# VH-VL binders against Small ribosomal subunit protein uS13 (rpsM), part 24

Target 1, 118 residues: Small ribosomal subunit protein uS13 (rpsM), of Carsonella ruddii (q05fk2)
Amino acid sequence: MNINICGVLISKKKNIVFGLTKIYGIGYSMSLKICSKIENFKNKKFKDLTNEEKAKIENFINKINVENNLKTIIKENFKKKLNLNSYKSLRHKKKLPCRGQRTKTNAKTRKKMNHEII
Below, E stands for the ipSAE of ESMFold2; O stands for the ipSAE of OpenDDE; V2 stands for 0.75 times the mean of E and O plus 0.25 times the DockQ between their complexes.

## First folded at step 9 (VH-VL; framework fv_oberotatug)

Design t7 (from o8 with heavy chain Y107W, light chain S31Y; at its last look DockQ between E and O 0.04; V2 from the best seeds 0.00; counts 0 for: pae E 7.3 > 2, placed apart)
Fold by OpenDDE, look of step 9:
Structure t7 (fold): chain C 118 residues (1-118), chain A 125 residues (1-125), chain B 107 residues (1-107)
Amino acid sequence: as target 1 above (118 residues)
Amino acid sequence: EVQLVESGGGLVKPGGSLRLSCAASGFTFSDAWMSWVRQAPGKGLEWVGRIKSETDGGTTYYAAPVQGRFTISRDDSKNTLYLQMNSLKTEDTAVYYCTTGYDSSGWYEDYFQHWGQGTLVTVSS
Amino acid sequence: DVQMTQSPSSLSASVGDRVTITCRASQSIDYYLSWYQQRPGKAPNLLIYAASTLQSGVPSRFSGSGSGTDFTLTISTLQPEDFATYYCQQSYDYPWTFGQGTKVEIK
C-alpha cells in the first residue's frame, strides 16, 4: 500500500528517510532534516506514521520547492541563462559543450539535446 | 458490495466479559484497517479503537475509556474482526459498530466509509 | 485529546432550506475531518472526508469546507431524507473523536 506525500506516492513499507528522497528536490540531507522532527525517525516506516507526523512532513515540504514547481524553476532559470551574453550562454545556444570539450569528433549527445532537456 | 455484520452483543453483568465479532465481505479484508465505534442509547458516536492491517504491522489503538479492558484483533483467514471486552461497566452499554475506511484508491484510510448495522451490548446488574 | 464542538446542537428547517452546520476543533486538525449522517435507527453514513471531498454516491447538495480548526457542512437544498443527525469526526490524532452531533429536525 502507498501513502501520498504532497502528490507523490510512496510505499508505506519504506523507511521515511529514504522514501522521501523519491520526491524530486528532496535528497538525503533534506530528508534527514525533515524527519529529524519526527520521533524515532531513523527506523520509522511510513506505515508507522501518525496523521500528525504526516502533516508535519507535508507542511515542511509545502514550504520548499519540489517536483513540478522545482522543475519549472530550473527551466526558467535555464531560459534566463540563455539570454545572457556569456560564453556559456553562447555555447548553450549553439548546442555545444560549455567546458572546453572537443567538438570536432565528440559532443554528439550535447549537439542533439534540446534546451528544454538541460 | 462491502458488507459488515456484527454479532455477539447481548446482556452482561458489570465486571463480565463479552466478545464481539464482525464478519466482513465484499473487499480485501486483509488490506483494510478496521475500527470499532460505539453509540450509547440516545447519545453520540464514540470511537472505541482501531487495528491496522497485518502488512502495516497490525498495531492497535484504543480510546482511553476502554484502554486495558478491550482488545481488538483480527483473523484475516476468516475475514473477521473481533472486540474482546473485559471488565465491562454500565457506561459501556451501547450499539457497537464495525467500520472500515477501506478505499480501493489507497489514498485515505482515516474515515469510516463502511459501517455495519451494529450489535447492542447492554451492561446491567 | 482533540475536542470537537458542533453548532448548533439542533436546528429546525424546512424542505428546500439551506442548512449549515459548523464543527470546531480544539486545535488544528488540518484537513483530517469527516462528516457523517445518521438517520433514526440506522448506522451512520459517510458524507464528506478530508474536509471537503464528497463521498461517492452522496448527493451534490452536500458540501464540506474548512481547514485547521473551523469546518462547515452545508446542505444547499434540504430534502425530506436529510432530516437526521450529523456528526463531524477528526482523525488528526488519537484518540479519534466525534462532535456531539447536530440534529436536523423538520420545522
Scores: ipSAE 0.021, ipTM 0.659, lowest interface PAE 6.9, mean pLDDT 89
Fold by ESMFold2, look of step 9:
Structure t7 (fold): chain C 118 residues (1-118), chain A 125 residues (1-125), chain B 107 residues (1-107)
Amino acid sequence: as target 1 above (118 residues)
Amino acid sequence: EVQLVESGGGLVKPGGSLRLSCAASGFTFSDAWMSWVRQAPGKGLEWVGRIKSETDGGTTYYAAPVQGRFTISRDDSKNTLYLQMNSLKTEDTAVYYCTTGYDSSGWYEDYFQHWGQGTLVTVSS
Amino acid sequence: DVQMTQSPSSLSASVGDRVTITCRASQSIDYYLSWYQQRPGKAPNLLIYAASTLQSGVPSRFSGSGSGTDFTLTISTLQPEDFATYYCQQSYDYPWTFGQGTKVEIK
């Protein structure tokens, strides 16, 4: 059926590397790095994950979200210090819904930010 | 920006030992998985083995022909990868490359984005 | 071990030709396939990863396709600098393995 990974429903039949790319902000390279924490990960589908392995994946995704949120805050403070107007750039971080309910997901950057960023 | 520089190659007799070094710069070496790849003269590429970053367990994996004879190690304080080669055979004659799939974000990749120039090891009587 | 078999082992072609190189894996490797180019006397360089994703700075005349067991590298319009040996490499399962290489020669 489906498994819930950081608020995103993913088919249990999907390979974990390619399935994680369904999470906003996670591409192939990032998914590969996340899954590298799992033994024999390239052969695994979500149905094959233990609860501990699922927790490792979610913890790593959460670390990415925290780091990206902090980097965005620092970047915005730097722009303000240089009197640079806010504009969309190739360096904007993607929003990643790791925390919160899937139906009502709140991210630290949700206020005053749009999903169309990056 | 990323640079990998191998050294320590040379002529060695069968049964001898040799240690290769790879000096790394331009990226966070301690985050990277590192590999050795070799190429016998006029032949194809052969993966020798890899070492994970310490945060990923620091473990090694070796191709069967070198298992038990070669040891990969790293010194993150010196940004240096090592290959200790013992019980060398004439079949080990090759150019040895250090490689990494290190992403500019500091994370492991499963392909070899960066290669050194290689260092020649010749095993001959 | 996952064995990677390239075809052909060598080929002769002219500047402007379309060149196709095939790589077959002994088991499914999904999309865990990279392509490398090695010019004579030089270290290899990455062309394509994840079967079809072009590495930054690689000319668009290079393309990759395939999944599972059958993969193809295509050079749409061969240039003089493309005369080299090409290798595929799987990273699905240890040990990571290369194909035996395909030498692309002039004429």
Scores: ipSAE 0.044, ipTM 0.653, lowest interface PAE 7.3, mean pLDDT 81
ESMFold2 (binder alone), look of step 9: mean pLDDT 91; pTM 0.933

Design t8 (from o8 with heavy chain D56Y T59Y, light chain S28D S31Y T53Y; at its last look DockQ between E and O 0.03; V2 from the best seeds 0.00; counts 0 for: pae E 15.5 > 2, placed apart)
Fold by ESMFold2, look of step 9:
Structure t8 (fold): chain C 118 residues (1-118), chain A 125 residues (1-125), chain B 107 residues (1-107)
Amino acid sequence: as target 1 above (118 residues)
Amino acid sequence: EVQLVESGGGLVKPGGSLRLSCAASGFTFSDAWMSWVRQAPGKGLEWVGRIKSETYGGYTYYAAPVQGRFTISRDDSKNTLYLQMNSLKTEDTAVYYCTTGYDSSGYYEDYFQHWGQGTLVTVSS
Amino acid sequence: DVQMTQSPSSLSASVGDRVTITCRASQDIDYYLSWYQQRPGKAPNLLIYAASYLQSGVPSRFSGSGSGTDFTLTISTLQPEDFATYYCQQSYDYPWTFGQGTKVEIK
């Protein structure tokens, strides 16, 4: 069967590195970056992922997607003069807590943000 | 072709100040996150700090030895990165490099793809 | 802070030799590891990013491997232009830190 990764259906038989490239904004280099945390990732297929590994992948993609959407909106604004309110909406989403780090001290939140490229 | 050119180095006494500049060309400077890295004579590389683009809040980060003494800033209208160095110490003597990981694809990488040739700062009595 | 320890600090080698340099992180840094080459009197150049990916324009004799805490840079067949100092660098957590360097000299 298929697996749903961040709203994209991917065959469970696909290698995880190649399968993630089906997600908009995820190229081969970024997919390798995401998958490199997963043990034996080069030979792993989606059917072999644990629930913990799937969650790690999705969390990483979600943070990248928020950052990339913010960047895309700004570039589109310069090219097509997009609405400033759309930028502010994505900016608020990017500030949402990630596994409780935003509810801790600023030092802990700052560290988590830097690591996860938010 | 990406180019980074540092300037403003020189000789200064301990406790003095200098401002370094890095002129950038060949990429969209306003999109890039920029860093300073230094190298003391005969020693290894040491990250000094970085500044994010305005899109990402323009936040700055510093290594502990320079925190509170050095200030990184940018002027996107001039494609220029700055390092204001105050309360200089003899251990700040180094070649200072301007660096970035930006490329034209718009992805922000967390490594230093492009380097300037450096500018020497000498702090001695 | 994440401490990066390179080994060896220096080595002597001949053209044609296989050279290996190791880098150990004081904590798990995943793949957030890059390698730089610095020729005498020159600025550093990026060789490897994300532990194992060759930067555009870098010869294929360079390769990187490892993840977590242990990383290796390999030069399969040393060339005259490869006599330089090599640095690993982590970008997992601030402050970003470099290894102390490995100087590869002519034997």
Scores: ipSAE 0.000, ipTM 0.545, lowest interface PAE 15.5, mean pLDDT 77
Fold by OpenDDE, look of step 9:
Structure t8 (fold): chain C 118 residues (1-118), chain A 125 residues (1-125), chain B 107 residues (1-107)
Amino acid sequence: as target 1 above (118 residues)
Amino acid sequence: EVQLVESGGGLVKPGGSLRLSCAASGFTFSDAWMSWVRQAPGKGLEWVGRIKSETYGGYTYYAAPVQGRFTISRDDSKNTLYLQMNSLKTEDTAVYYCTTGYDSSGYYEDYFQHWGQGTLVTVSS
Amino acid sequence: DVQMTQSPSSLSASVGDRVTITCRASQDIDYYLSWYQQRPGKAPNLLIYAASYLQSGVPSRFSGSGSGTDFTLTISTLQPEDFATYYCQQSYDYPWTFGQGTKVEIK
């Protein structure tokens, strides 16, 4: 059985701290911050959440950029970066690493990655 | 305007220790990857080491001659880069430059766009 | 380690001359090559990055070319302020290394 948290389906069997990391934009640290307001949150699973606790989680998440909103922001920022005449921008346009990584034996994934996916 | 100002250089005996500082301004220091480069008197340039931003783990890289003896660190709250030099040798005598690859689009470039004026370290008996 | 070898170690030239400095890497370093100028008693200045891109503020008489193992810095028309020592630097692999330098002297 799953629970819907701000449009993301999470198994009710999962710990709430770890389960929330399934949401794009929520890492472990952020998850801890969100759950810190819930009593005994460290060992609590989604199945044990009250409606009030669920609402608290959702209210917090609704105040931050997650999922599609975050992806859109990142995409827009990246587009702006590509329009700059800098070394980093040029490396991105060429689908190459930007931080001094070797390209002869490494960076196979980067070379194949499209800008639309980044 | 980007500014890098080195300090802490001086005369030290072999086996001694010294800590250099680099005060940074004119850019977001916490995002920048920083390097030390040294130059012995009348000699060429030699890369000493590099430190990533904390966002990228703050990892450090060193040249072999200084590995295990030198430590690069940073205090982002003070916009300061450090070079702790232990077990100093006469071969470590050089002008030490603080550098960064900062440009308008990022802080991770693999070249040295900005340099300080350097601080002289002399290791002699 | 990647060794960088510059040629020549020194050269004499006159104002108005075309000057060419070469840098050879011991292995393929792709485009991870930068050029620096150092005047006596001063810190180095970045001229070229990524093998061929001119740093902002650097005169257009400077140009860089090459990829892989062989790189060239060219000064099309030498000016009085260009008498200095020039260094190439690779950042393809750690440790980062510099060439030994090329001193451009007045004839």
Scores: ipSAE 0.000, ipTM 0.613, lowest interface PAE 12.4, mean pLDDT 89
ESMFold2 (binder alone), look of step 9: mean pLDDT 91; pTM 0.937

## First folded at step 10 (VH-VL; framework fv_oberotatug)

Design u1 (from o1 with light chain S31Y; at its last look DockQ between E and O 0.03; V2 from the best seeds 0.00; counts 0 for: pae E 17.3 > 2, placed apart)
Fold by ESMFold2, look of step 10:
Parts: sequence; structure tokens; C-alpha cells
Structure u1 (fold): chain C 118 residues (1-118), chain A 126 residues (1-126), chain B 107 residues (1-107)
Amino acid sequence: as target 1 above (118 residues)
Amino acid sequence: EVQLVESGGGLVKPGGSLRLSCAASGFTFSDAWMSWVRQAPGKGLEWVGRIKSETDGGTTYYAAPVQGRFTISRDDSKNTLYLQMNSLKTEDTAVYYCTTGYDILTGWYEDYFQHWGQGTLVTVSS
Amino acid sequence: DVQMTQSPSSLSASVGDRVTITCRASQSINYYLSWYQQRPGKAPNLLIYAASTLQSGVPSRFSGSGSGTDFTLTISTLQPEDFATYYCQQSYDYPWTFGQGTKVEIK
């Protein structure tokens, strides 16, 4: 599922170095600098982060983004996600059964749940 | 459509034990991280702890006052969250809420609690 | 632990009033702050998350602002159903902690 890093949703299965690049203004080299403060960072995915490690990452990001108005960047990412899901949530008030053929839906890239109302 | 229903509250003496259950429906329970939050009578809200989904490692985290005394567990085959409370103290008297930051449309958010049960009262007194 | 301090602890207001509730964190929590409403005898309801994002189905008279340590919940035009207790909650660092609550009462 996803983890929220400074307001940006990132897949929990993603390696922390590559996943932080999803945050605007953070490239690969900056992500390496941030992650290097975390023990065993090369093998860690977001699902493996402790709250202490998450806080260290977010504190570092806040320091590098103080002039970039981090609040605005995070809110725009949240607003973009919410606008898409708001339209989808209205459609999901309909109770549509989901066929239970897992073999057709077991692709590794499909991590989101089916949002249909039971 | 998301529904959380707590049960198992009641009166118990100090030092006793009690097990709370939370029946979940309307979402894929096995993907969700789940939390317990409590509220002493006439007081504010206090986070008790959480359990991750099994896919994310199934690990628990507890607030300091309950560490070592309370155990959060889950049974994904029954869509049920549990809180085992041992060595109960009078300070544990509260309404206990089952909560999740699960969003049925977009997945799970760990940061806030979108869904709450109606609570079950635990009273610890002589 | 991150301590969350709400102000005021209670207030009296009339229908139609503009109400402002503040929440201060003992350390920076970035935008990881949510607001909840709890009506008497009911479970809490999420109003706002990520400091300023309105939860689906929440009336637009509710708004949130702030970042870092200082946060504000505003009810632009108080309605009869808004008489309740309001809580802020940080989710920046474990344990997640709540403010002590602000009770909004009818004058």
C-alpha cells in the first residue's frame, strides 16, 4: 500500500532511495544523501522504515525545501490525488460485486484495492 | 459502507484481563493497518497502538502506558482486530475505539483516522 | 513524544459566529496534522487532514491552516450541529498524539 512522506504518497514496496525521487525537487543524488543517514538504507523499502527513520527523512526534506515552500508542493500533490478520487468515490456508491478470479488480477503492478462497495 | 464494531467491553478488577474485538466490513481488511484509540470518561483521546497489515510485516507499536500489558492482533480470515488487555489498571478505564486510516478508493493512509467504530466501554475498578 | 496543545480549552459561541481553534505542537510536525469533531456520545469524525485538506463530505465552512508548529481550525459560520468537541492530532512521530480538545458550546 502507500506511505505518506511529506504529503507525497509513495508505494511501500519501493526502495527508499528511488521512492524519495517521487517528491518534487528531490533527485537521485539528493535522495542518496537523505537515505545515507539511515542504517542499512540500500536494502530498505518504505515498508521497512521505523517511525524514527521516517522522521529523519522528513526532517531532512523540510530543511532542503524551506525556500521551495514545501507546504504548497505537498498540498498540490494531495489536492491532485483527492480530485481524482472524489469523482471515483461518487461512482462507488453503487454496490457492484467484484468477480473473484484472482489469476486475472494477480499482476505485480496492481497494488490498489478494488474500491467498489462490496 | 466501511463499518467497525467493537465488542468485549465490561467491568473488570485491577490486575485482570479483557479481550476486545473489532469486526470490520466494507473494505479489504487484510490490506489495512489498524489502530486502537481510547477515551477516559470526560477526557480526551489517546492513541493506544497499531498493527500493520501482514503484507507490510504485521508488526505492532504501542503507546508507553500500555507497552508490555496490551497486545494487538488480527485475524484476517474473520476480518477482526483484537486488543488483549492484561494487568489492567484503573487508569485504563475508557471507551476503546477501533480505527483505521484506510481509504477504500485510494488505499491506506497511516497518518489519520478516517473510520471509527462506536466504541466499547472498559471499566477497571474494585 | 510530541505534545499537542489546543487553545482555548472551551468557548461559547452563537450560531453564525466565526470560530477559531488553535493547535500548537511541541516540535515541527510539518503538515502531519488532522482535525476531528466529536459530538456528545458519538465517536470522533475526521474533518481535515494534511493540515488543510477537507475530508470528503465535510461542509466547506470548515477550513484548516498552518504548518510546522502552529495550526488553526476555522468554522466560518457556526451551525447548530457544530456544537461539539474538536481535537487535533499529529501523525509525524510515534506515538500519535491528540490535543486535549476544545469544547464549543452554545452561548
Scores: ipSAE 0.000, ipTM 0.543, lowest interface PAE 17.3, mean pLDDT 78
Fold by OpenDDE, look of step 10:
Structure u1 (fold): chain C 118 residues (1-118), chain A 126 residues (1-126), chain B 107 residues (1-107)
Amino acid sequence: as target 1 above (118 residues)
Amino acid sequence: EVQLVESGGGLVKPGGSLRLSCAASGFTFSDAWMSWVRQAPGKGLEWVGRIKSETDGGTTYYAAPVQGRFTISRDDSKNTLYLQMNSLKTEDTAVYYCTTGYDILTGWYEDYFQHWGQGTLVTVSS
Amino acid sequence: DVQMTQSPSSLSASVGDRVTITCRASQSINYYLSWYQQRPGKAPNLLIYAASTLQSGVPSRFSGSGSGTDFTLTISTLQPEDFATYYCQQSYDYPWTFGQGTKVEIK
């Protein structure tokens, strides 16, 4: 059984703090912040959430960039970076590593990566 | 900037009472969960208690040594946190800190102490 | 109650040294562990929260690690201003409790 939190399905059996990390853009620290006002949140599972508590969680999440919104922002930022006249930009355009990694025998992953994945 | 200023400390006899105040500024006090932490001279830190915001029920939590003797309260209209200390004992002698986990960047409240006052000294002695 | 035990109670170190302080919980507290620094005559300052997250404004030479019952605070390169007492604190369950503290002294 799953619960929908801001468009993301999370198992009701999961602890709310850990379960929220399933949402792209929410790590453990952020999850703790979101749950800080929920009573007994440390050991609480999603199945035990009240509607009011769920609403509180969602209200907090709606104030931050997560999931597709965050992905879009990252993509846009990356596009901007690609338009810069810098060494890193050049390397990205050539689908090569940017941190001086060996490219003769390695960097297969990077060479295959699309700009949208970086 | 978040500021917490404790006051009300002083010398009191065993069995006496004292009320500490903490004046808060630089954030929305009414939304904040607040705590007291004390430190006996030359000793470590000891959590005293915590109070939720009124919106979150205003619930209070206390450490066992002060349970039943100390009361934490707040006046949101004055942006002030209080610690009413009754039946004081010599072991209650300490610097008392007002603290909160309020995050000024996000407006969230943490379960750790980001902001501290300078503390006020309470001395219980015959 | 959750008991927090720090090790060592005190240590002597020199500027430039790597310093490691350990905190052990009597039961699992997951990641609900914070580290504080207190200089003489001053209020404590938050260094690390959620076991490993560095508080804003804290130098990167400070780091935290661990989960469950065993936690570590590390100062990669000790600076003169780092001579102080350090405390761990659990917020997993009430009552919240601190370790007894670790005093870092100049060698």
Scores: ipSAE 0.010, ipTM 0.635, lowest interface PAE 8.9, mean pLDDT 89
ESMFold2 (binder alone), look of step 10: mean pLDDT 91; pTM 0.938

Design u2 (from u1 with light chain N30D; at its last look DockQ between E and O 0.28; V2 from the best seeds 0.00; counts 0 for: pae E 10.2 > 2)
Fold by OpenDDE, look of step 10:
Structure u2 (fold): chain C 118 residues (1-118), chain A 126 residues (1-126), chain B 107 residues (1-107)
Amino acid sequence: as target 1 above (118 residues)
Amino acid sequence: EVQLVESGGGLVKPGGSLRLSCAASGFTFSDAWMSWVRQAPGKGLEWVGRIKSETDGGTTYYAAPVQGRFTISRDDSKNTLYLQMNSLKTEDTAVYYCTTGYDILTGWYEDYFQHWGQGTLVTVSS
Amino acid sequence: DVQMTQSPSSLSASVGDRVTITCRASQSIDYYLSWYQQRPGKAPNLLIYAASTLQSGVPSRFSGSGSGTDFTLTISTLQPEDFATYYCQQSYDYPWTFGQGTKVEIK
């Protein structure tokens, strides 16, 4: 059984702190911040959440960039970066590593990556 | 800038009472969960207790050594945190710190202590 | 209650050294672990929270790792201002508890 949190399905059996990390843009630290106002949140599972508590979580999440919104922002920022006249920008345009990694035998992953994935 | 200023410390006899105050500024005090932490001279840190915001029920939590003797309260209209200490013992001698995990940027609570006062010394001696 | 045990209680090091402090919990506390630095005569300062997240304004030479029962604070390159006492603190369950502290002294 799953619960819908801001458009993301999370198992009700999961701890709320760990379960929220399933949402793109929410790590453990952020999850702790979101849940810190919920009584006994540390050991609470989604199945034990009240409607009010769920609403509190969602209200906090709605104030931050997550999921597609965050992905869009990252993409836009990356596009801006590509338009800069910098070494990193050049390397990205060439689909090459940016941190001085060997490219003769390695960097296959980077060479195959699309700009949208970075 | 977040500021916490403790006051009320001093010398008291065993069995006596003392009330500490913490004046808070630089953030929305009424939203913040607050804690007291103490440190005996030359010793480590010891959590004393915590109080939730009134909006979150104002619930208090205490360490076992002070349970039943100490009371944490708050006056949001004055942006002040209190620690009422009764039946004081010599082992209660310590610097008492007012602290909070309030994040001023997000308004979120933390389960760690981001902000500390300079502390106030309480000496319990006959 | 959750007991926090730090190791070592004290250590001597030189500027430039790599310093590692360990904190062990009597039971699993997941990632509910914070690290503090306290200089003589001063209030503690938060260094790390959630086991590995660096507090804003803290130098990157500080890092935290671990989960469950074993945690580590690392100072990659010790600086003169780093000679202090360090404490771990669990917030997994009430009462919140601190480690006994680790004093980092100049060699």
Scores: ipSAE 0.009, ipTM 0.638, lowest interface PAE 8.6, mean pLDDT 89
Fold by ESMFold2, look of step 10:
Structure u2 (fold): chain C 118 residues (1-118), chain A 126 residues (1-126), chain B 107 residues (1-107)
Amino acid sequence: as target 1 above (118 residues)
Amino acid sequence: EVQLVESGGGLVKPGGSLRLSCAASGFTFSDAWMSWVRQAPGKGLEWVGRIKSETDGGTTYYAAPVQGRFTISRDDSKNTLYLQMNSLKTEDTAVYYCTTGYDILTGWYEDYFQHWGQGTLVTVSS
Amino acid sequence: DVQMTQSPSSLSASVGDRVTITCRASQSIDYYLSWYQQRPGKAPNLLIYAASTLQSGVPSRFSGSGSGTDFTLTISTLQPEDFATYYCQQSYDYPWTFGQGTKVEIK
C-alpha cells in the first residue's frame, strides 16, 4: 500500500528517510534534514506516520521548493544584471520543485537519488 | 558566516567547577540542537552531550562519563550555549568544542556536526 | 553503546596516492555515519555524511562508501593539504560515538 507525499506515491513499508529520496530534488542529505523533526525517525516507516507527521514532512518539502525557486530567480537576476542588454523581464515563471515533481512523478526523472542502495 | 566561539576554559583543581559558554551567530540559534564534543590532548573526539531546541522539547542527553556532573543549558535571548561542569576530574582535561548541524530551511539536525567552534581548553590538575 | 573501530591508526603516503580508511561499527548503523578531517591545531571539519554524501565545499577526491557495519573513506589522489587525522562518527543511536582516528602522514 502506498502513501502520497507531495504527489509522489511511496510504499508504506519503506523507511521514511530512504523513501523521501524518491522525490525529485531530494537526496539522502535533504531527506535527513526533513525527517530530523520526527521523533524516532531513523526506525520509522511511512506506515508508522501520523497525519501530523505527514503534514510536517509535506510542509518542509513545500518550504524547500519555495526557497529553491527564489534562489534560482535571484541567481538569474544577478546574471542578467551583469549584462548591458539584460533589461528583459525576469523569468518569474519558474516552478517550485515540489510542484514540478507533481507534474513529473515517475521515477525516471529523478537524478539526485542514490539508486545503488535503493 | 556561521560562527561558534567558546570561552570560559582554564585551569581548575579536581572537584572544582567551571562554566563554558559558546556564543553563536549567523543562524537562528533558537531553532538549533546544540552539542558539546571534547578532545583530550593527543587523543580522539568524544561526544559529551546535546540539548534540543525549545520547540523540540529542550531536553538534554549526556554521555555516561559526565552524566550527573555536567549540565548543558541554553539562553536563546543571548544566542549562547552553556556547559556547567561540576565535580571535575583529571580525565575531564580536554579541548571542548560546541557544535551543531545547520539547515536554514528545516531547522537544525545534530546527526552530524557541520559547524564547530575553535574550542576552549579545560585543564583539571592539582 | 555502538563502538566504532577505525583502521589503520596511522599511515604514511605520498602525494598522488590513493588512501583508504576503514571504519567498522559494532552493530548495524545503516547509513548513519559521517567522516571528519582534523588538521593539526584546528577544529574538525565535516567531510561526508550519510555514509557517502559530500559536504558542500569538500573536494571531489574524497568519497565515502559502505552501509551496515563496514564503511570506507577514500582519498583518490592525496594532496599535501590532506595531512590530517580522520574520524568516523555514528549517529544511529545515542550516545553518538567516534572512531579513534586515523592519522595520515604525507611524505
Scores: ipSAE 0.006, ipTM 0.605, lowest interface PAE 10.2, mean pLDDT 79
ESMFold2 (binder alone), look of step 10: mean pLDDT 91; pTM 0.939

